# VHH binders against F-actin-capping protein subunit alpha, part 15

Target 1, 308 residues: F-actin-capping protein subunit alpha, of Arabidopsis thaliana (Mouse-ear cress) (o82631)
Amino acid sequence: MADEEDELLETELSYDQKKEIAKWFFLNAPAGEINYVAKDLKAVLSDEEVYNEAAMEAFPVYNKTHMICLEMPSGAGDVIVSSYSEINENEYLDPRTAQVAIVDHVKQICTKVRPANDEELPSLYIEEYRYALDAEIQRYVSESYPKGMSAVNCVKGKDNEGPGSDFELVVIITAMRLSPQNFCNGSWRSVWNIDFQDESQVLDIKGKLQVGAHYFEEGNVELDAKKDFQDSTIFQSADDCAIAIANIIRHHETEYLASLEVAYSKLPDNTFKDLRRKLPVTRTLFPWQNTLQFSLTREVEKELGLGK

## First folded at step 4 (VHH)

Design q10 (from c8 with W100Y L102W P104D Y105F F107G; framework vhh_surovatamig_d1)
Fold by ESMFold2-Fast, scan of step 4:
Structure q10 (fold): chain B 308 residues (1-308), chain A 120 residues (1-120)
Amino acid sequence: as target 1 above (308 residues)
Amino acid sequence: EVQLVESGGGLVQPGGSLRLSCAASGFTFSSYAMSWVRQAPGKGLEWVATISGSGGSTDYVDSVKGRFTISRDNAKKSLYLQMNSLRAEDTAVYYCARGYEWLDFYGDYRGQGTLVTVSS
């Protein structure tokens, strides 16, 4: 390993290669850990311009993919940054408070807020369904997820003024448990797409649940488990739809969480060494900086399809 | 410019108490959650506690729950950490940080730190 490491270190990395390597590590950082990766990566990279460019390209994608939660100024509440709330690259809608958060992605902060305009908000007809669902989901999340956050956004049909046309709401639930002292971090993300089909009078429900676990006490072991769900219910009043949807979500998530808690109790394990290889979560000096350069070049070349 | 200045560290006996302070300037203090983060010798950074901008919500790492209390005075732009029942494993440099653990990207929002040594 030392001979292979030495040979790879003799290869000069170009500006573009360094940027793509940095970008790859940012985009593949575990949930909640991109700043640990940033700290460690900056210690390895000597070029701040390469670092800054990679961060500007990677952080917006990472933040939306991981659905990060940012506090809005002056006690205005929290916003979940996602493609479902995105107005543009820097503006994200919080439909619960009818505010738009202006986001600095690299700093992961909300710099200011503005009121949403009428074109950005759902119609009163759609808002009846969104509001009722949001209230039920908030109850569920407060009961079931420590420090969990949720949002309900309209992604299709927001301008429907009444019955006769389909519309789609998305429910996002995110929860994170950071415990670096115990050498572990955990995350939960779920996205539920609810397609309100007016002609058939049916709600088509599709869920995507993702759990992340990162254990680094005896090495670097990451678990990224995903599960898809499908369900349906009848198209009823806003309140009845909200109750039915929340119950369906609760049922599936409770069942999956039970199986996941068994998996969490058995980590770390050498069986999981191959699940996902990432930079160590440390915010200190990387172990084996030279070995890190070897690993970075090799992994990026494989992942990005770069030939030597 | 954002400035955070910690104070209050020192040598204390096991079971003793210390109160850390952080003076903030260069931003609207009440609009940001604030955190305490620590680093023991030879180890990585560990998040300890967070308080919301209004002070209405607090959060702690499990190892300090019931022993540490985070608080803030928005009029004085100050953050505090009351540490009770101190243990040898609490020995670390303590940093004041703007935002939550995941919002800290370089320590531009951290001060120089204050050393807490718990030793008999």
Scores: ipSAE 0.000, ipTM 0.119, lowest interface PAE 16.5, mean pLDDT 76

Design q11 (from c8 with R98K E101S L102F P104D F107H; framework vhh_surovatamig_d1)
Fold by ESMFold2-Fast, scan of step 4:
Structure q11 (fold): chain B 308 residues (1-308), chain A 120 residues (1-120)
Amino acid sequence: as target 1 above (308 residues)
Amino acid sequence: EVQLVESGGGLVQPGGSLRLSCAASGFTFSSYAMSWVRQAPGKGLEWVATISGSGGSTDYVDSVKGRFTISRDNAKKSLYLQMNSLRAEDTAVYYCAKGWSFLDYYHDYRGQGTLVTVSS
């Protein structure tokens, strides 16, 4: 963000135009950086009303898109704020604890928690599948993303049904590494939609994985890599399908990470130099998983030469 | 209950063509995606191609794109793989499989297979 751009907002633009421009800056903030953008906008904008309205409109969209993770009061665990957990703009379901988090989007806090009602929860039959899958995904995430979070939600309108009915679950995995002192932030988010055809005992999987990186020392360089996946398997029981789904997700996520690493290592020297100047990636294989794990060894950091 | 019977394999020279067929029974064929998977001598299973239940979408492993075409006839409950510009690396037992791309859980839903040998 530049002060000279903010000066123009106050001089020639209408209230609505100023608000929409401020919203644009919020919505285009890199993963985990909306509060830095907020601080800069608030410092530069003379009109607190424009700031407040832009923030109120932008933060809910940003928070759901980036799948932010908020701590629930009283040690109740964390909730992932997303369209998949959304009951309404301020209420988000944590199906693991059967609690609804009341969220203040601009402050990015969970202010209150209430028990979920029966209408907000899946049937007991579907919950057996959700519970088993959640347990297996937690194992996978704890192994692969030490500071990552996951949730398994039922898709709205495809829950509260009995045996033999089709239903849909969604797996969300999110992890973030913030290193503002090194001018580099990383993010990982994946969404896996699992469509269960219960009578035939077949399930279909659609995944979307998004990897972000932002380097912002003396400039602005952003990576936003996306990959779509499809898969399918048979299932016999809640436990069997949970293991199968977790293995499918692990396989695709591991292969995608390996593909990113291989793609960078196999670029021609001239192309790689151009990419390295735009992205904080070096000739040494970039350890995306280590970045997401919030740790690089001193030797790897020295070899990478990430700029500064 | 589920039965998958493959046919059409054989010996062919590099650059040749073969069409594999799979006759399916014991399930509602049009409701399921179908795949072709292969196992080269001394290797593990490799997914080759998938077609949706309606036939509206298809996916292929990169090594066969532009050379192989998967198709289906739902009225006849049959799956096909048209294999063109065959290479020595395509030598494998080819299996018809129920479902999409993930192969580790499909061994019980494969037929007996049909051997394709590409050699000069």
Scores: ipSAE 0.000, ipTM 0.101, lowest interface PAE 21.1, mean pLDDT 74

Design q12 (from c8 with W100L E101K L102Y P104D Y105F Y106K F107S; framework vhh_surovatamig_d1)
Fold by ESMFold2-Fast, scan of step 4:
Structure q12 (fold): chain B 308 residues (1-308), chain A 120 residues (1-120)
Amino acid sequence: as target 1 above (308 residues)
Amino acid sequence: EVQLVESGGGLVQPGGSLRLSCAASGFTFSSYAMSWVRQAPGKGLEWVATISGSGGSTDYVDSVKGRFTISRDNAKKSLYLQMNSLRAEDTAVYYCARGLKYLDFKSDYRGQGTLVTVSS
C-alpha cells in the first residue's frame, strides 16, 4: 500500500533527511494550504520532534514569501507579513496605522500589537510620499481586488528630512481566495519597488507579479505564473507621483492578466492534466476529491476578482 | 455586478447561418477571456469557443472548428459568435460566459441564454 511504502521510506531516512523532506512539503504548499499540508505531514511523520522543527523553520519563510495577511487584535486592521515589513522574525510593521504586529508564525496569528517607535517610522518628508502612494494604491486595490490588501513600506532612505537624497518605497498587493466548494484555491501577489532619485525627480519601478492556483477537482493541478516588469517616470510632487505609479501598476497588472488568458486559451483540453505537479517523494499524502472539472484560469480570475 | 445579455438566437435551417451577440457590463471587459457555452435539450453544458481578452487568441471545440467564429469588440463591450453551416446537433441554448473552458457551469457569470433551433 502507499502508506506502508511511506512508512518504510520514513524508517530508512535520517532525522535530517525527514526534516528536509517535511520542510520541502511545507515550503511548496500552495497559497493558503500550508495547514492542510501540516495536518497530512503530522499524521505521516508520527515524529513530533521532526514535525515541530520543520514547522518552526518553514512557516516563517512560507508566511513572508506568500505575504500572508493577519488580523491585528481589537479591530486594529490587518498586517501583511513580508520581508519588507519585517523588524525581526516575530515583529512586522504596518506603516498605515503606525503599529507593530507581534506574530506567531506556526499558528499564523497576530498575538498583540504595539505602537511603532520613531526610529521604525519614516521621516515626515518620506511619509508624505508614502501616504500619498498608499492612498492611491488603496483606491486601485478596492476597485480591482474585492478582498485584496495592500501596504506601502519605506525600505531605504526613511531618515531623509528633505529633498535631494534617494529613497525607496515598496508596494505590496496580495489577494487570496480559498474556494474548496469549487475545488480551486487562488492567489495574487505583487511587489513593486519604487526607487526615487529625488534630486532629478525621476523614479524607477520594478514589479514582480505572481499568480498561483491549485485545482484539485479531477486530481491535483497547480499553476505558478510569474512575471517581472520595469518602468520609469518623472514627478514633481508626492500626489503627482502617487497617481502616476498607481496608473503604471494598474496598466501592467491588467496586461499580465490578459497575457495569462491568451496563454491558457490556446492549450488543448488535456493540457491542464499535464500541468499536474508530481510530488518528488510520494503522491498519496494529499488525497483530493474526484468531481467535474473547471477551467483553471477562469476559477483563478473569478476567485481573485481581477479586472474590476 | 457582472451582467451578460445574449441575443440573436432563432430558428434556422440546416446549412444556414446565425450570429449571436452578448452585451457585457459590470467588469473590465477587455481584461477577461470570454466563452460561448451551450446546452442541448436534455443534455449538460458544453463549451463551444473561447477568445482571449485582447482578441489575439481563439479556441474551439472540435465539432465546430471551421464553422463557428468567435470575436469581440472591446470598445462596445460585446462578444459575438458567427455560426455557419449549422447542423441539427447545434440546437441548444447558447450562453456567453466570463472566462475560459468550463465544465458544469454554475456561475452567475453566465447570461440568461439565447435559443438556437436548427430544424427541417
Scores: ipSAE 0.000, ipTM 0.095, lowest interface PAE 22.1, mean pLDDT 76

Design q14 (framework vhh_7ubx_2)
Fold by ESMFold2-Fast, scan of step 4:
Structure q14 (fold): chain B 308 residues (1-308), chain A 120 residues (1-120)
Amino acid sequence: as target 1 above (308 residues)
Amino acid sequence: QVQLVESGGGLVQPGGSLRLSCAASGFTFSSYAMTWVRQAPGKGPEWIATISSGGSTMRDDSTKGRFTISRDNAKNTLYLQMTSLKPEDTALYYCAKLYSEWLFGKYDYRGPGTQVTVSS
């Protein structure tokens, strides 16, 4: 029969194929929207086992990739769930408060909190650098991202007891503006890897910034812009390193936002002003999706020396 | 009216390549996830690859290294680039429009298909 042909793809897919497709929908959910996707998938999947397995595999990846922020119980503060804070699949370190959050990924909740063990925390030598940097980044984030969250984690060399060995700190900045009643969600994520190179007495700095927006009232419009950064500075005291790193991050993020604003002004279309107000970053302007891709291409070309 | 028309199939020798096309009309092509599915004689449908409205792709592991899904939103066309073809790739290849980007296994429409035969 005519309508039976449309049902063949649904009814005859294998368990593994159904699970992988469901997992794909979870992993490709826009920032802040995985629970809406979950509700839709649960409504249409005939096999709850497929749903449960896909969700168990997808939610941990999604939560870490999007760097979701979870409230720890009893006023213990917030934790950023990321690969950089990960102790194991269910436990994430908040280095600022020296607490470990126990996370239920599918429910997206922090169920319990415990103190971090000494082995989970950086040495006093490393903590001096981490603490100083965290303080400067908090100042920057409070000024630039009204609802932003940040964390500074040690991802290499946490057991260094003094000078003579390299170590690496990672700065994470996240901000989200979720407005599903207005059919729009916005996200900001930046990750800065700081490689403290002791022998050469330099800091090698690598940044990755990602801006996302999703408008879904009539059809589906997704913006996903990424920009990579590189910089360096001198290995100094903890306080001086912190100030230098925060200034470098501020400079690059400010310049990127300015470049997006310039790109927007070159388009003859004014329709993006409403979307600008949905972004979780103060005074952020960005153009249509096509112009974001164009801006990223130009900046990559400058880094490679092409067309410059 | 929604229409999907596949083309580019034919007879090809093992190790050969083919590019399949799917011309879409009657809906806003750029707003929907699209998929390729094949059906071999005497077998059920087998999912090959899906591409989101934003261009993210998901592929079956058995063909992932040999098949590439892509789209051209300006031309309302979906593509499947197939390389290193094997006799077991012989099937009728369909493109399909998902009911929505969010709903697993719910296909609004599938095309009539294009036949691929791999034989020497």
Scores: ipSAE 0.000, ipTM 0.139, lowest interface PAE 21.4, mean pLDDT 76

Design q16 (from e5 with F98G S100R K101D P104F G105K; framework vhh_7ubx_2)
Fold by ESMFold2-Fast, scan of step 4:
Structure q16 (fold): chain B 308 residues (1-308), chain A 119 residues (1-119)
Amino acid sequence: as target 1 above (308 residues)
Amino acid sequence: QVQLVESGGGLVQPGGSLRLSCAASGFTFSSYAMTWVRQAPGKGPEWIATISSGGSTMRDDSTKGRFTISRDNAKNTLYLQMTSLKPEDTALYYCARGYRDWLFKYDYRGPGTQVTVSS
């Protein structure tokens, strides 16, 4: 018995512990890699009930957090799955086409669509602003993120019925590069909240940008860069607001991308090579299984406050 | 139909200079960021430089002093000016639409133009 095998044999996990650990691995899967984690977890977990419950609880959270894009059937376009488009756990609004996608989270598919009803759509006044902004954002995304996707949603709780009221729009931009044959995956996510304040005649703008890269040739390196932004502009016509907001977003995102390239270029080759070897070498016949099981045990101790 | 076609490669002696061109068609060239990438035999692809739709440039530090990326929107053409060429610059050079491939996927890539630096 090697040390790693001894640890596996001595480790017994309860049903709840196994479920929480499996959920942790799902939720911490790199962008676009949750199905690889699912395959590994199925191999490690002999209990299908634990796997199924963990997957049903984790996939909806993961899908919304990563803002996955799903193709709607019959050429209806794509929907971005996020908390901002969420009607309920299984229904997500595409405001561009006024359709609601019914989603199977674990399979990561849109199974059917229906038209949105009137109560699920913004007022005509707000829609004029949403539509204009969506058009400008689509133009920006096509220029800056080939195969990128965007959506402009009205935030529930700030959707007011007419002129003279405050409302909030959210801009979501997502782009993904999945290239497992080249041992890397990349992601871009940005969320911009625009608060239209009628009394002050001001738009308050807050941005959250996240860039992820996972390189797994000869090891494992995960890069995760985040940045918050604030800005403002004047409350004008729908077209003028859309142009101003898109320009603000373009400016901040372009500068952030440039700063990331500078930061990345300062990493020494030796440090980068060391970072690639995140996972320890194992002497078992199934190194991924032993590594996963050991990590699961450690995470139980960390998350549940055990080992005092 | 989107097409990118590189040209200007060839055999050059160490210390020489070369200018690569990439002719773009089938899309609004001025609206897209454009990138140069190279791949040496037996090596993975290496990012060299990106130029934004607005003309801002990002360059790899190892080539920054020797290589310059530029564009001519009137001609739908991307350029890479290379100076002080070294044997290690020998590679297939291709252009791509978009930012760095490992962060932001480019949709299209040209077939490449071969640059060989040898005496």
Scores: ipSAE 0.000, ipTM 0.119, lowest interface PAE 18.1, mean pLDDT 76

Design q17 (from c12 with F99R S101D Y105F; framework vhh_7ubx_2)
Fold by ESMFold2-Fast, scan of step 4:
Structure q17 (fold): chain B 308 residues (1-308), chain A 120 residues (1-120)
Amino acid sequence: as target 1 above (308 residues)
Amino acid sequence: QVQLVESGGGLVQPGGSLRLSCAASGFTFSSYAMTWVRQAPGKGPEWIATISSGGSTMRDDSTKGRFTISRDNAKNTLYLQMTSLKPEDTALYYCAKGRLDYWGFKMDYRGPGTQVTVSS
């Protein structure tokens, strides 16, 4: 019979029980480790149907919550898989290139890419804000996170044709440091929801930062730290608000990373102190903005002193 | 297959006007944003304007006072109305499918172009 394998396990665990247990292991896999969990589960379960059903249900949820980054074929760039970029089942928008990635969740690959149609993209009015913010976030990420990825998606108000109506952009930053040969993996992901109140020229910012580390040589030590932030500012133009938002994000992320270092340094166990160093961060952020500001100030003073 | 055919270019004196057209086929024109781009001799390509399926426009600041992008979805045609033309506007003008946030010569979704020459 087609269900004979399930019959053999009936007196121990039901099909649904085995599937839910397998899904739990997939969904609770540390960042970047779901394929290791998959390999182990496939060996243990001895039930291909349970494995396949659990994987098909769990991988899409896992991939979106962990905001995995996938390479689009033929040099089309990368896409971040998230609920914020999802436009249809298995279809994820990269708003930077205006392309839609078709994803095989279990294989964690982008199988095909197509151009986004105009209905799938934010209006040109909203795109001016998204584009400016995306450029500033890319500068910040390139300075702070080795192999870090970012995306700026419009999640509300994408069809607004002009000023006066509220809209929302979401900034996603993700970075992984996978080192299984050294028995450690580190992850960073942050989500910043930016609610634009266009009539009043005010925006509200809500950030959720998540740090993961898994060290499995000295006894399987896991860290999962979360932090929520709130902020607000005023804006006059797309360019002005992009700079302000990027500065706010940089400030909070820099302070949080510094606070983690202080917290870990106070722990008596050297294993926990070392977890901070497993994070996918190159170093403390450079104060380049201050350096550039001092340079610009001296240039202006030089001009006025020599030419007036 | 996607096909774009530009027309309406030619020789014009400084201060003159031209209307460029782009006939589109092989895709659902009304569902996509459309873009005008130009390339001057010896220079890299330059973005001019984009128009959404609904008619909202984004334009380069240096030309937006003189150039107007528009579309006719019933005719699958994109237009660029150019006024107060300058010698610096001399270029091959292309239409392209979609929004072009980054622009280069190797775009798969662009037409062969129409030449605009502004000379006295």
Scores: ipSAE 0.000, ipTM 0.256, lowest interface PAE 15.0, mean pLDDT 77

Design q18 (from c12 with F99S S101D K106R M107F; framework vhh_7ubx_2)
Fold by ESMFold2-Fast, scan of step 4:
Structure q18 (fold): chain B 308 residues (1-308), chain A 120 residues (1-120)
Amino acid sequence: as target 1 above (308 residues)
Amino acid sequence: QVQLVESGGGLVQPGGSLRLSCAASGFTFSSYAMTWVRQAPGKGPEWIATISSGGSTMRDDSTKGRFTISRDNAKNTLYLQMTSLKPEDTALYYCAKGSLDYWGYRFDYRGPGTQVTVSS
């Protein structure tokens, strides 16, 4: 066995193996921390080509999965990078401004914008529903998330010209608190799929809420809490649908965040409370805490640096 | 003393399934990434899959649809579930202790391996 161990210890990793390991570190970076991982990998990894190729493959996946927000140049507003806004790997639609952002994933910047063409935008009929919902969601987010961003994208049925056909809108809400000086980072992501079933006159609503927190002061503690929701309401006018959907989203998000605040009140920086503006309320411990997951991860610098 | 002992190999027909196990001792198993590596006669070692301490997995593209890496930290055991086996999968399969400190370098330790033979 010692001879076999010596053989394995003498075998250097191949180019592809080094690339896949570097990609793993990038893809498993906590929310908002991929550039810290990049700095550490670049310091440890002497092979610039492996680093560059791994980054080019990993950053697009990471950016879409984490739904990062990028500032568009010349005061054009912000875009949320996600699979729901994706036209191609480097182009992402902001339906609010009818602009397409051209993204450099590794640098995490929007380099330029162009107007969206008619084929990239929903029909005027669908846009009426999208616009009304976007307006209500913006109001909710501005009231509830201090640095939150939202987008409403049409993901199915964008070419429908009138009543009688189904379509799907997706609501994205994202908020991030980066406090590396306090050794903590927090994130909130919610995705709500709204299936407008015109034939049955019903809206089928599916939500996925994800909360991340990373504490790295006295060791690595990573919280990754997820919750799925289902709801429904009646198919009405664009304005009435928007109000009903926003109220459903507000209700579920408010209750879930309240349960997380009670469960994790001992976390030092109150990251979850800082992600939302909340009224003080008296609460009891809720069963929701039993479904939350904690991952203890090692410090990235130690994991990358100590064996060099 | 770090020890890794693989088991579960054997002769299997094409299209068959096997589950390999690796029993680990002599270190805090739950704190380390673990890897499966295989070596066919006359070839160098080939990486198959790695699982982090937190359970995240990386897999070789040619086998990732057929092979699943997993771990049981309570039992200090690493697993490789193999399905739809092909003659080209014939090799000695090793588990290895992967250290994140050895980025760009060799794995710390490997076991004696378990032989998988895929033949009619």
Scores: ipSAE 0.000, ipTM 0.118, lowest interface PAE 21.3, mean pLDDT 75

Design q19 (from c12 with F99T S101E G104L M107G; framework vhh_7ubx_2)
Fold by ESMFold2-Fast, scan of step 4:
Structure q19 (fold): chain B 308 residues (1-308), chain A 120 residues (1-120)
Amino acid sequence: as target 1 above (308 residues)
Amino acid sequence: QVQLVESGGGLVQPGGSLRLSCAASGFTFSSYAMTWVRQAPGKGPEWIATISSGGSTMRDDSTKGRFTISRDNAKNTLYLQMTSLKPEDTALYYCAKGTLEYWLYKGDYRGPGTQVTVSS
């Protein structure tokens, strides 16, 4: 394998090829680890311009996909960066406070906040449903996720002025165990799409839950678990819908977390080894940080043709 | 009944050093990874370092040159050696059991924490 690596290190790549390879590594960084990838890529790339262009293209996609949570200045609260809150690439709506956060994606910070414009907010009719649901979700999150964040966004039908038309709300819940900027030791992301179907008088509910974790007890293992959910309930008043939806979300998330706790406690050592990433250089049992840095350095060197 | 008790914090001048200790009881200490986490006033929790049951370490890039995590399995004690302390290191420092168990526990940081204040 050393021979193959020597051959690749002697191969020169074009500017565009280096940029696309760097971008691939950024986009495929595990939850909370994009800064690790950034550090290694910056160290092995001689041209800062290649690094900067790859980072500018990759970080916005990564941040929205991982739903990173950023503190807004001057005690304005936190914002969840996602496609559901996106006004444009750098502006994200916090519907709870009716504020728009201006985000620097590469630095992963909120630099400024402004009030939302009337056209950026849902109608009073839709806001009644959004507000009621947000209140119930806040209660659930405060009880179940000590450092959790949630948002309820209207993604369809925000201009509806009354009954007669369908609309869609999305509930986002994010939680981290350690670093709010990293997610590498523990992350939770859930997205619940609620389709309010007025003609059929039904709410169609679809959930997607993702859990990321790193386990270090007898070596290096990584968990990246996801599960999809479907449910439904009847179309009622704003308050009654909110209670029903929050109860459905609470039920599914509580049962899934319990399932993960049971699975974790019953996994034998050999089974944990099967949960590791399918990277050739990480198949041996090494310290996770050393293994990750070794893997990133080796793979980056191979792909970029570096090592003179 | 997992018990973790942090100690060794206090007021220190910039450039100074402190050694934090975490006394563990209620579980087989040598069989678990252990972690140090801090929380500064008005900020969220920040991971510092983890040490495996076998002694391998993971450290945050911003502090790994100044902070060293270690353990003494015979004494059921976890340590954090801090050098070249800066005002931004001012925080409540917590000791916790494991890494994955951190997330699954859905709880607060284990132990009451020990306060480190770096000022002139």
Scores: ipSAE 0.000, ipTM 0.107, lowest interface PAE 18.7, mean pLDDT 74

